# VHH binders against Proteasome assembly chaperone 3 (psmG3), part 14

Target 1, 145 residues: Proteasome assembly chaperone 3 (psmG3), of Dictyostelium discoideum (Social amoeba) (q55g88)
Amino acid sequence: MNSLLIDSSNPSYDAMNNDNLKNSIEKNHPVKSKVLSKKINNVDTDIAISSFADAIFITISQNQKFNTWIRASKSDGILLDEPSYQIDTLLGNNQDVLFSIYARQLIENIGETSNKSLMLSISITDKSKDTFKQILSTIFENKVW
Key: E = the ipSAE of ESMFold2; O = the ipSAE of OpenDDE; V2 = 0.75 times the mean of E and O plus 0.25 times the DockQ between their complexes.

## First folded at step 9 (VHH; framework vhh_gefurulimab)

Design x1 (from w3 with S100T; at its last look DockQ between E and O 0.60; V2 from the best seeds 0.69)
Fold by OpenDDE, look of step 10:
Structure x1 (fold): chain B 145 residues (1-145), chain A 122 residues (1-122)
Amino acid sequence: as target 1 above (145 residues)
Amino acid sequence: EVQLVESGGGLVKPGGSLRLSCAASGFTFSNYDAAWFRQAPGKEREFVSYIYTGGSTTYADSVKGRFTISRDNAKNSLYLQMNSLRAEDTAVYYCATGWTYDYTEPDEYDYWGQGTLVTVSS
């Protein structure tokens, strides 16, 4: 009855597997992010800009409860050597053309140098043209793309 | 100081071509949309063409198919290629930059050039 003493002592197998799993720490590419608070035409305005692998996230808020969410992207199809962009309201009031204008301005600029899409969350109380310009100026001065 | 300077205007015969240029300085041109307007003698300033920062373009119906707007951000320059010119195209042409709700509205643009005269005559 030869008791095959399975010499369980080979410690070497467990150590190698753990080190390779640790190094696959997905280099969490640090999300480039900027958060800004600015008073625009006497309205407190919060702007957050974040760059992810496939999208730019922008949040514009003037203390409203409900945000409109818009996705914008550059289309792959180039018609007549001009870029084409798609803008879709995902959530919120799609009747407000102003927010689509914001999205178009932003995705055009993003699309000039990047293939990333835009995810825009916008909730503003001041819908004036001046506020529009100041917001865009602020964003474009703080690009993360 | 922010400056837009138009050039390339002149006298041309009907059916001829002309290329206008607008040189921008004193600001980040690539962050702004750009447009061409024109003003004929005794008329109001009218929209001609618009270009987004990403390169999308739009044209007034009167110039569609004949004019081409383009930009070179590296050179801080805006261009207007004008083909098949007509007598009614005679005007002072202005370049403008800004962010707009309605790109056809002159009052929405932030910066303007001094203009360049285009005369189409036999």
Scores: ipSAE 0.818, ipTM 0.916, lowest interface PAE 0.6, mean pLDDT 91
Fold by ESMFold2, look of step 9:
Structure x1 (fold): chain B 145 residues (1-145), chain A 122 residues (1-122)
Amino acid sequence: as target 1 above (145 residues)
Amino acid sequence: EVQLVESGGGLVKPGGSLRLSCAASGFTFSNYDAAWFRQAPGKEREFVSYIYTGGSTTYADSVKGRFTISRDNAKNSLYLQMNSLRAEDTAVYYCATGWTYDYTEPDEYDYWGQGTLVTVSS
């Protein structure tokens, strides 16, 4: 049941919180997670960070209406002088470059020490550079990778 | 206290090489992107190169193929290998760190060093 294609907007997925499912996940792939709620530049901001065996899931929400889903990963199978990263918008507005910039910063940090992919669910209303920096600082102070 | 300290500048002849270093302290350097900028007398500070935390790089067109940015997160250090130096590379070189929307824009960086002078002249 531990799939990289987990859809965070699926209510059935959220209902998989029973003790037996959690025990199975923790035995084979312990899930480390942190949930944060804070006000950043006077905007309520919810951040969830979860580590799975082959992926990091991050949710950043300042708006409860609609999240953009982005997948990012380190390129594999080619010997390179420099790391290469792939970023794909799976659902939502794929023309908003800001969300891809968030994803790039996150996957670069994840990829420094691992080959885990990123699944990012993001909805930002305050697109100022200061909020961007505070959100990244908050996430990196609370890494689970 | 956050500090960035550049070193390795000096006088070189055209076609020569230098290696600049930037030592970071007082913060978690491995969480920040890093960059080199330069400023020639009477000119605005201009972008040279950028490196992400995970090692991806980008370069200004004027230095691409001649300069190589690198970092050692374990040593909190940033480097710039400068080859095939030209007179127009003469400038004070600065290291900077931050997370940016536009990595070419100096105003977006959080921390700056004091600079190291590179002079390219016969």
Scores: ipSAE 0.730, ipTM 0.890, lowest interface PAE 0.9, mean pLDDT 85
ESMFold2 (binder alone), look of step 9: mean pLDDT 87; pTM 0.880
OpenDDE, look of step 9: ipSAE 0.422; ipTM 0.768
ESMFold2, look of step 10: ipSAE 0.621; ipTM 0.854
ESMFold2 (binder alone), look of step 10: mean pLDDT 86; pTM 0.876

Design x2 (from w3 with S100I; at its last look DockQ between E and O 0.61; V2 from the best seeds 0.00; counts 0 for: pae E 3.7 > 2)
Fold by OpenDDE, look of step 9:
Structure x2 (fold): chain B 145 residues (1-145), chain A 122 residues (1-122)
Amino acid sequence: as target 1 above (145 residues)
Amino acid sequence: EVQLVESGGGLVKPGGSLRLSCAASGFTFSNYDAAWFRQAPGKEREFVSYIYTGGSTTYADSVKGRFTISRDNAKNSLYLQMNSLRAEDTAVYYCATGWIYDYTEPDEYDYWGQGTLVTVSS
């Protein structure tokens, strides 16, 4: 009665815990930052971009104030799945879809090359399409990620 | 100068497949979302598919499950894999890009290709 010892040593496919890639904190000191002031459609616009270890911090202001705060992150990709993003309004008006669109555009681009999340503060008075284009153009010309 | 050049169009039978390409030049393609539109003879230009810089995608209901949009930033290229083609898919297909916040509106797009003709006929 030859007991076929089924060597069940199925090599544990070390599921490369994609979670470890998300948690890699880049230790960069000092924090890389860019601060910009630009007149966009005759409105003074202040933009600050900073690259922290765990997040990109962006502020957009046309009234020298903070208003709406948004956090955005890329989910861990499941094999063969499309990227998923979470966008959460933390403070301010969560009913303004425009600000979520800003956040989505930014986190998508950040997520292409980085696992960092986005922290966005946005306070704009001009909600026009042209202003949107100019603001994004300005930010993307001054990437810190 | 910004340029988008579509290719890969042609004649195909119903149920067939075709892959369109769009080559971008004159700008940093990776900074921009991209889309495919199509225009059938005598019809208005309609949205087909959209892809964010991060790779998220969306599709018109008419092509969902049959078409796949993708991009290769290293090659500055946009693609549209079209499967299970139908006669109603016959159109000139355009690639477009820009700073977009309403991807369903053609007027949002800053740059357009010249288009490539796809004909689905038995």
Scores: ipSAE 0.714, ipTM 0.875, lowest interface PAE 0.6, mean pLDDT 90
Fold by ESMFold2, look of step 9:
Structure x2 (fold): chain B 145 residues (1-145), chain A 122 residues (1-122)
Amino acid sequence: as target 1 above (145 residues)
Amino acid sequence: EVQLVESGGGLVKPGGSLRLSCAASGFTFSNYDAAWFRQAPGKEREFVSYIYTGGSTTYADSVKGRFTISRDNAKNSLYLQMNSLRAEDTAVYYCATGWIYDYTEPDEYDYWGQGTLVTVSS
């Protein structure tokens, strides 16, 4: 086994058609990931989704320029008995509410079934609500969590 | 196809309680936010409550403390517990779902139920 493989399916499908390699595959468990390229409202859109032990990493890029980085996580509410979420812009434009709305939708979905945090790297040029809905639909059809 | 079906409406006296249900089908409900709206005759639809996929909630000021939204993603169901009902709560109640920029705006929602009538009288 030469390297850690990243694929978009269950890690039990590690690719290599070799009996000796199959016997050693148990020690190489790739991170679950999905990489997608798609035209959304005629704009080239690249999405990468990766599941790690403590975090889900999602990248969304329509222009391959410098991305805004946002971290989100589930937090404990002192005065509430319902879940709450914390969203922080770590790098980039912190005045664009739309990117925080993306992060909120993603961490709420992740937090429904796990305690993993979200690291979101996002750069989009088409800020219409239809593109927002299509991007989220694409991600949720291809979840790795 | 996507369907949302409300139930649980009816006639109730002031101060009483009702529990509304909304059954979702034809999509993965757990991936979508959901909301309740209401519409009295001759008035525009108005926001009542919103719940994110992960369970966080928001309420209109007029119902806060009296109404509780909840969801059961395993049963594809949305609920509204309405307590301390008042005459002004009389309306057709609608469930709605989608991914929303402004959760108070009805035009932002993708799918709607047909509504269930709540009448608070006498």
Scores: ipSAE 0.301, ipTM 0.693, lowest interface PAE 3.7, mean pLDDT 82
ESMFold2 (binder alone), look of step 9: mean pLDDT 86; pTM 0.868

Design x3 (from w3 with S100L; at its last look DockQ between E and O 0.42; V2 from the best seeds 0.00; counts 0 for: pae E 3.6 > 2)
Fold by ESMFold2, look of step 9:
Structure x3 (fold): chain B 145 residues (1-145), chain A 122 residues (1-122)
Amino acid sequence: as target 1 above (145 residues)
Amino acid sequence: EVQLVESGGGLVKPGGSLRLSCAASGFTFSNYDAAWFRQAPGKEREFVSYIYTGGSTTYADSVKGRFTISRDNAKNSLYLQMNSLRAEDTAVYYCATGWLYDYTEPDEYDYWGQGTLVTVSS
């Protein structure tokens, strides 16, 4: 999700050069994105990672037609002596615990340095532990948070 | 070279306290979950405690309420505060790191230290 949109209702903005508009967006909250396509254990894997003002959006797809959508966020309770996280499957198979494990690993890392939430769209055909570790390693080598 | 080095083991009387440390090097420690395991002589290595990169924790039932796991990512360090020690806590304590499904299973961890001995004896 893009939290900053160019306002097309102001025609004078169309006359700005690209550098001025880009600097304005980056000052408020620059959108960082990385898109990766690679084979992991011989399975074509597409990963997209985007940072917005209040959320990190991650897509992971191994060519399934239906993605599971998961939201995760840090709880704001001040009565606990450790952080806690909420993970909700919004769409898809909520009985597949593996996708919730992906979300847990991602939100824990995001939450170490920020209060941003996670929106995860995930479709994995190779559910092996090795693919799990390679996908996480790939994401953490390409963080945008 | 990835390295995990435990320290802080020693001899302590029942009811006493010890604080273990694990120094990490050769990798980005802040991207890994971490855990403590222990192994008593003649026994299998058993799970003690786990901490996620974001600070969430889990404990084995036998140590819950007595042990506290913590981490300092800026110092590349993992800690285990052990209070109200008992004779059954005598073991070699190991730190480990990984990203894993089943954090109680030793075979799932990527890196291990060499261990530090804790002896609880009158």
Scores: ipSAE 0.302, ipTM 0.686, lowest interface PAE 3.6, mean pLDDT 82
Fold by OpenDDE, look of step 9:
Structure x3 (fold): chain B 145 residues (1-145), chain A 122 residues (1-122)
Amino acid sequence: as target 1 above (145 residues)
Amino acid sequence: EVQLVESGGGLVKPGGSLRLSCAASGFTFSNYDAAWFRQAPGKEREFVSYIYTGGSTTYADSVKGRFTISRDNAKNSLYLQMNSLRAEDTAVYYCATGWLYDYTEPDEYDYWGQGTLVTVSS
């Protein structure tokens, strides 16, 4: 009665810890920050940009207030899949598509070189295309990522 | 002078494939978003596909799963791989670039090519 010892030693496929590149916390101290004040189309605009370990924090304000808060993130690339982005309005008016456009542009740019998410606070009074371009240009000229 | 020049159009049978190219010159292509539009005979110009400077893409529902947009910034070029072509894909295809506020609006694009004709016929 030859007991076929089924050597069930299935090589534990070391689950390659897909260390979600998203979870790599960069240890940066102090936090790199830039604060800017600029007149854009005759409207005083305040922009603050900070690079935290897990996220880029950006504030855009034309009335010295916070209003809409948005979180944006890039999905981990699945093999053969295009990157996807998640944009969530946390506070404020979620019906204003313009703010989602800001968030999308910013997170896609961030995603080119960084796995960090975006936390965005935006309160603008001028919703023109020209203001949009000038604000983003200003931010991208002052990248901290 | 800023120029966009499309190429790769032609006659193809239904189910066939074609690759369009758009060569940019006179500006820094890598700084701009890009898209493909098409205009069928007697129809309005319609959005086909968009690619961000960072490489993220979107597609019209009519071409999703069949077309692939890509870019090569080193070559200042935009591409559209078209597979499983249909008769309804017959159109002049245009490349366009810009710093886009709304990628679905043709008026948001700063530069346009002259177009390349794609004809899908049995």
Scores: ipSAE 0.096, ipTM 0.538, lowest interface PAE 2.6, mean pLDDT 88
ESMFold2 (binder alone), look of step 9: mean pLDDT 85; pTM 0.864

Design x4 (from w3 with D102E; at its last look DockQ between E and O 0.47; V2 from the best seeds 0.45)
Fold by OpenDDE, look of step 9:
Order: sequence, then C-alpha cells, then structure tokens
Structure x4 (fold): chain B 145 residues (1-145), chain A 122 residues (1-122)
Amino acid sequence: as target 1 above (145 residues)
Amino acid sequence: EVQLVESGGGLVKPGGSLRLSCAASGFTFSNYDAAWFRQAPGKEREFVSYIYTGGSTTYADSVKGRFTISRDNAKNSLYLQMNSLRAEDTAVYYCATGWSYEYTEPDEYDYWGQGTLVTVSS
C-alpha cells in the first residue's frame, strides 16, 4: 500500500505586491517647481507647477485667485482591467465640467510616467476651447514629472 | 513638420481581423490624446475610438468589444486592433491627435493623418 505522498508544496506564487510600487515616496528635495506668466488670448495667465513626493501641484489662475480645487488620482487596474481615474472637486464649483476636463487631461499625462496624484487649483475667466489648449500646451511643455 | 501616417489598411473578409498603425513625427506624441475616426463612402466622418495620454480608452458603441485602441509613446505610434470585422466597418480610417475637450468631435483634434482604406467584403 504505497502511500503516494502528494507533495502539495504548491509553490507560493509570491503575489508581487504591486501595492508597494504605488507607495514609493520619491524623496525630492528641494521640490522641483516652475512658475510661468503668459498672456493667453489677451488674458494674463499664471501657472505654477510643483513636484512633491506624493503629488503634482498645479495652479492655473487668470484673476490672481484660487477658486476651484480638484484632486485627481490614478488607480491601478485590477488584472485585465484598464486604469481607473478618480477626480474629486474639493472646493469651489463642482458643477463646472470644464475643470474636471482639465484635471482629467493632467492626471492622465502624469499617470503615464508617475504614480503621483494631482492637486489642482484653477481659476479662469476665459473658458474657451482655445484657452484650454494653450494652457495645457504650456503645462505639458513645462513638465516637472 | 508634424506628420501622422496611417498604415495597415486593406481588404478583409467579414469576421476577419486587421491592425492599423499610425506613426507620428515632428512633435511630442506623448503629450497628446489620440483617436481614430473613419469615413465611409458618402458618409460623414465618425468617431471610432479615443485614448488618453495615460492610456484610458473609450469606444463608439458600434465598435465596442470588437476594436482595441492602444499607443506606444516610445515609438510615437497609435494602433487600432480590429476584430470581427463587418461590412459596415468599410471606411477610410484616420488617426488624429490633440487635446480633447469633446473627444468625439473631429474639430477638437489638431493633427490628422491622410487615412488608410479598410474594405470588408465577402
């Protein structure tokens, strides 16, 4: 009666804890920053971009104010799923779809090369499509991530 | 000079597959969204698929589950995998890039290719 010892040593698939890649805080000191002032469609526009350890901070202002604050983040897709993005208005007018579009464009671009979230402050007076494109162009030409 | 060049079009039978490519040059492709549009004979240009810079995608209802858009920023390339092709998929397919406000609208895109013909016929 040869007891076939089924060696059940199932190799523990080391679930590569993909969670560890998300939490790697890049130690960047000093914080890399760019500050820009540009006339866009005859409107003075101030843009500041900073790369923190856990987030990219961007401010867009055409009236020297902070009005709407948005946080955006990329979640790691589950196996076979596409990445998910969360966009949350923290302060200001949450009904303005335009600002969410800004946030989405920016976090998608950031997410291509970085796991950092986005903190966005936006206060614009010109809500035209042309202004939107020029602002994004300016930001993407001056990436700090 | 900014250029988008589509390739991979051709004749295919219904139920067949085809992969389109779009090669970008003259600009930083990774900074832009990208999309595929198509235009059938005698019809208006219509939206097919869209991809953000970060890789999230959307599809027209007519191609959802059959087509897959993807990009390779290192190669400055956009792709469209087309499976389960139908006669109604016959069109010139165009790649486009830009910063989208309304990604289904052709006028939102800044750069366009010349197109590649896809013919689905028995």
Scores: ipSAE 0.344, ipTM 0.718, lowest interface PAE 1.2, mean pLDDT 89
Fold by ESMFold2, look of step 9:
Formats: sequence, C-alpha cells, structure tokens
Structure x4 (fold): chain B 145 residues (1-145), chain A 122 residues (1-122)
Amino acid sequence: as target 1 above (145 residues)
Amino acid sequence: EVQLVESGGGLVKPGGSLRLSCAASGFTFSNYDAAWFRQAPGKEREFVSYIYTGGSTTYADSVKGRFTISRDNAKNSLYLQMNSLRAEDTAVYYCATGWSYEYTEPDEYDYWGQGTLVTVSS
C-alpha cells in the first residue's frame, strides 16, 4: 500500500540507506579483535582477545576440548569490606586456582583504565609459571583496551 | 635494561616516618604487580606489602595500619609510606615486580632493586 511507504525525505530513513549510517554504526559500536596462534614452551596456544562495549572477552586455549569460563569485574568501592574485583567461575571446574589467578591479573589490568568486565574462556595444559608469564606478556602486548 | 632503584632510606627515631620510592625503567611497569620486601641483618627476606596493577593492596600483619603502599604508573614509580616506625622495622627495603601466585614468596618476583637501608634507633 502507498500509505505504508517510507518517506525518503525523512532523515532517519536516509541515514539507514546510506554510508553515513554504516560509518556511524562502525564508529559507535567498535569491536576490536586480535587472534593469535603460537607455540609457548612447545605447546600450541591459541589466544583470542575481543573488546565489546561493556566487556573484554579473552580466550586462551592449549586444549581444544573444553574451556573453563570465568567472569571478572571491578566492584564499586563504596563499601570498605567489598573486594575491588569480583571473580566467578561460571562453567567448568572451579577447583583450578591457576585459572582464577589468570583472571585476577587480567581484570586488574583492564580495570586500571576502564570499567569493562572480563569474560575469560581458558584451558591450559602447561601450568608452569613460565607459560603463565609468557601468556600474560603476549596478551598485554596485544591489548584491545 | 630493566632497573629498579630504591631511595628514601635513612636513620629515624622510633615513632618517626619515612617515605621510600622505587623508580622503574626498561620495561612496561604499568603491566606488572609490585611489592616491597625487607631484610634485617641475619634474617631472611620478608614480605612487607603488595600492589596490583589496578591498585588493590595487601600488607603483612606487622605493618598494617602503619605502612601504605602506592604506585604512580605514569611516573613508573612505587612508594612506601612508613609511619610510626619501630626498632623492628630496621632493615634493607627492596622493591620487586612480577605477577605472583603467592605474593609473600620472594622467588615469585622477576625483578629486584638493590635496596635502601632504613634504621630505626635511639
């Protein structure tokens, strides 16, 4: 029906149909991502880092079967007894303290300059301190925050 | 070359105050946690305080309420404000950086300064 046609003189309609709308969407909702594959201490290691509006998503995998999922965030510092950062295992075995230590280091760094939360998907075969340091160094050299 | 340089040590009377500084260079200090340790003559190196990159802090029980750790990532600097000093605080104080599982363990840290002497007497 002609009464259902969109008026092309409407600025909102014109923005939806031209490059200005696309450019505005890209700038207003940027998603920065980096994907890395490398050998760390002879173990194939995949790292993906993505920035969204409210969160940083990081995947670290040396085992391609199943990952532990951890969420971390900066707490409001109004109450003196509250932790500055909250870390919760959402899925997987929460008895592996090392994965929570990874999450703590990441959210402390993210929280230095932002209020974004962390969603960490992690599976590590080589649990040595040297691999821990190399993984953190790699992530911090490739920040998207 | 990675360098950590402490300063601000000296002789002070009991009840006095000192402020220690640690200047970092040769690495991205803002990506590392940092800590103060101390070592009295004939004793093993002892944890004093720890600060994460995001500013969260932890203290040894013996210094809680008297010492305050802080950092300025823009100046690549770590600080320790020491108040209400006691004879038992006499030691060489060291700054250190790393990413630590057990922050009280000296072997967890990658880089160390040379130390600054704090003497609390008379």
Scores: ipSAE 0.556, ipTM 0.818, lowest interface PAE 1.7, mean pLDDT 83
ESMFold2 (binder alone), look of step 9: mean pLDDT 86; pTM 0.873

Design x5 (from w3 with T104D; at its last look DockQ between E and O 0.58; V2 from the best seeds 0.00; counts 0 for: pae E 2.9 > 2)
Fold by OpenDDE, look of step 9:
Structure x5 (fold): chain B 145 residues (1-145), chain A 122 residues (1-122)
Amino acid sequence: as target 1 above (145 residues)
Amino acid sequence: EVQLVESGGGLVKPGGSLRLSCAASGFTFSNYDAAWFRQAPGKEREFVSYIYTGGSTTYADSVKGRFTISRDNAKNSLYLQMNSLRAEDTAVYYCATGWSYDYDEPDEYDYWGQGTLVTVSS
């Protein structure tokens, strides 16, 4: 009665804990920041970008005010699923699709290299596509992530 | 100088597969979204697929489930895997980059390749 010892030593697939990359709190002191002022389509535009441990903070203003506040985050895809993005308007006009487009563009770019969320404050008077592109160009040229 | 150069086009039988590549140079490719468009003979240029900088994708209904867009930022390259090709997929395929407002509108993109011809024929 030869007891076939089924060596059940299933090699523990070292599930590369992709979770460890998400939880690395970058302890950067002081907070890395860039502040920019630029005329975009003849409108004075102020942009501030800061890299915190858990989030990128971006402010866009063409009237020296805060108006709409948006939080955006990237979720880890479940096995075989693509990452999902959550975009939430916290304050201001939640019906303006344009601001969600800003947030999506920014969080996608951030998500390429970072697991940080986005906190966005946006107050613009020029809602043209050209202004959109110039603002994003300016931000992407001055990344802090 | 900014350049996008498509490659990988050719003749393929219906049901076959082809992989297109787009090589970018002269700019920071990773800062831009990317898309594939196609133009069949005598037809208008139409949207095929779009990819964000972070890798999220969208597809035209006509290619959904058959085509896969991907990017390699380290190689400054965009790809289109085309499976289960059909005669109606015959077109010049163009890669484009930019920041999308309306991702399916060609006028939204800032840079374009010269195109690569894909012919699906029995």
Scores: ipSAE 0.686, ipTM 0.867, lowest interface PAE 0.7, mean pLDDT 90
Fold by ESMFold2, look of step 9:
Structure x5 (fold): chain B 145 residues (1-145), chain A 122 residues (1-122)
Amino acid sequence: as target 1 above (145 residues)
Amino acid sequence: EVQLVESGGGLVKPGGSLRLSCAASGFTFSNYDAAWFRQAPGKEREFVSYIYTGGSTTYADSVKGRFTISRDNAKNSLYLQMNSLRAEDTAVYYCATGWSYDYDEPDEYDYWGQGTLVTVSS
């Protein structure tokens, strides 16, 4: 028989309960997100960045085609002193190395300060190196991790 | 403004060691990958080593096992520990930063230092 130790007639219970709820909400990992729309080398580019408790979700879209979905995470390396990263294409074109390169750059940065994984949804029409650099610069100026 | 400054070069006998440093300022160094390149007289600038922001590394075949790249993001610094030096390692060494999937291509890098001379001779 587990009874509540809390007395509802006690003002300190009400104040403590409100403070705990407020602190609990603030200490939970709320979704932090940023949505950006800009023209990069004359191509409309939409970027969304969201942080969840165990993952960073990033979308990069320059067209309305189906996106390629890639998961990346920091792995334990065989050598204890060297980091290792796993990158897997979950859905879409796995023959385009460029999308894996985007994922690699993102997970390396995320993994510097956290063990969160990356879920990347990507659709790029301008595959130039300049667009690559501008997209990465935009994301890193707007980090949520 | 953005600045990369190499130091630690000098004269050393074959088989010796040197540690190069690169001090970064004027940008968020921890967001950039970094690399060392070198250029011997009369030769093209060539790749030495690369390090991602997350610490993964890659080396040119000619330096694997002898050189170690490292970084300290809190100190905005990049390092190259050079062991078992050989005469063919004589060159001006440059640090560079950028985001590159062609890590061994100099044109991929956004910022460059002025270089530090390493001379390996008897």
Scores: ipSAE 0.385, ipTM 0.750, lowest interface PAE 2.9, mean pLDDT 83
ESMFold2 (binder alone), look of step 9: mean pLDDT 85; pTM 0.868

## First folded at step 10 (VHH; framework vhh_gefurulimab)

Design y1 (from x1 with A34M; at its last look DockQ between E and O 0.61; V2 from the best seeds 0.73)
Fold by ESMFold2, look of step 10:
Structure y1 (fold): chain B 145 residues (1-145), chain A 122 residues (1-122)
Amino acid sequence: as target 1 above (145 residues)
Amino acid sequence: EVQLVESGGGLVKPGGSLRLSCAASGFTFSNYDMAWFRQAPGKEREFVSYIYTGGSTTYADSVKGRFTISRDNAKNSLYLQMNSLRAEDTAVYYCATGWTYDYTEPDEYDYWGQGTLVTVSS
């Protein structure tokens, strides 16, 4: 006579329960994000990277001052064989070419594999080329896209 | 070890075409911008073309419309299609990699190939 025991090994039962748990965990998982704090050329640097449905959100901060906010996206070039990117300063100093250069590097990389836009919040104290390269390297080692 | 190896140089007549290749290894190619430079005898190394990871391109005025830079991230390869070649294009051509504020400045590039000679002569 067959009996059903709660403690008995049942591969189908365990597989069904595990699938339901995985589905529940997947639906409750937060947006993919990484938060990093490190010294770059002896300057405390905070970086946050988050992926949303239609945008990648990146913050880069080396000080406590107000950040410049930049949006970047693929433009009409999505229908063409050559990409085109648009970069707009939404808040803060729009005369600082450096922040636009950061945004350009980031949206080009994001745009290689996705159509998501970039929202960049940036405040940089050390404007050296070496810090620029180390910040980009750090972000690309920790992609969420 | 990062390596960049150029190939495809040679002797060509004015008005002809050549295609240069640069094979890359030792780094994550799809995360880095790439560039071509050239150096004629007795002259400083000068900018030719730049390509971002996402495919956007920039050219020196002297080659715009004649040269086309491209990349294949799956093959870790950079290319330069050179059309309508002129005697003034005679130089050693170098590929380079890096992120730059000023893409025309050789000092901003982290790694360089050994170069491939292009000679345009009758």
Scores: ipSAE 0.657, ipTM 0.862, lowest interface PAE 1.2, mean pLDDT 85
Fold by OpenDDE, look of step 10:
Structure y1 (fold): chain B 145 residues (1-145), chain A 122 residues (1-122)
Amino acid sequence: as target 1 above (145 residues)
Amino acid sequence: EVQLVESGGGLVKPGGSLRLSCAASGFTFSNYDMAWFRQAPGKEREFVSYIYTGGSTTYADSVKGRFTISRDNAKNSLYLQMNSLRAEDTAVYYCATGWTYDYTEPDEYDYWGQGTLVTVSS
């Protein structure tokens, strides 16, 4: 009756040093952001500009009402053609061509030096051309791209 | 002070070519859209071409396929290459700058050059 002593040599679970998982904390590069408040044609206007890895986020607000959200991107031009821009209203009034004009101006400028897309949130009460110019001027003077 | 100075105008024969230049100063050129307009004698100023800061372009139907607008941000310069010139292209050509709702509307532009004369004649 030879009792086969099964030597349960417990394989030493080499504690794989989980230390390597901690270091891949991608140093979330601080989002470059600028927040501005300016009176434009006697209307308080808040502008926030943030740079993310793949997109520029811009918020323009003159009121606390619902914002229109627009995405804009630059496509690689087909051989021999100029770059194409896509502008899509995600939320809000699609009938207001003015906001698409804002988006086009902004994504054109972004696209000059960056491949990042634009996410635009806009809610304005003053739809005048002068306000448009002042807003763009303010944004372009405070570029984060 | 913002300045736009056109050059390159002159006398050219029909079918000929001419290149206009606009030297810009007094503002961050790369942040602004640019345009060419023209005004023939006794006519209203009319849109010729527009270029966005990103380089996208648009043209009046009358010059499409013949004219090319371009910009050099490093030189603060706007250009208009004009090919296959016609007698009806005779005008004073103006460069302008500004962001616009409608780039065809002269009144939406903020600054203008003094213009350069292009005469197309046999």
Scores: ipSAE 0.887, ipTM 0.947, lowest interface PAE 0.5, mean pLDDT 91
ESMFold2 (binder alone), look of step 10: mean pLDDT 91; pTM 0.926

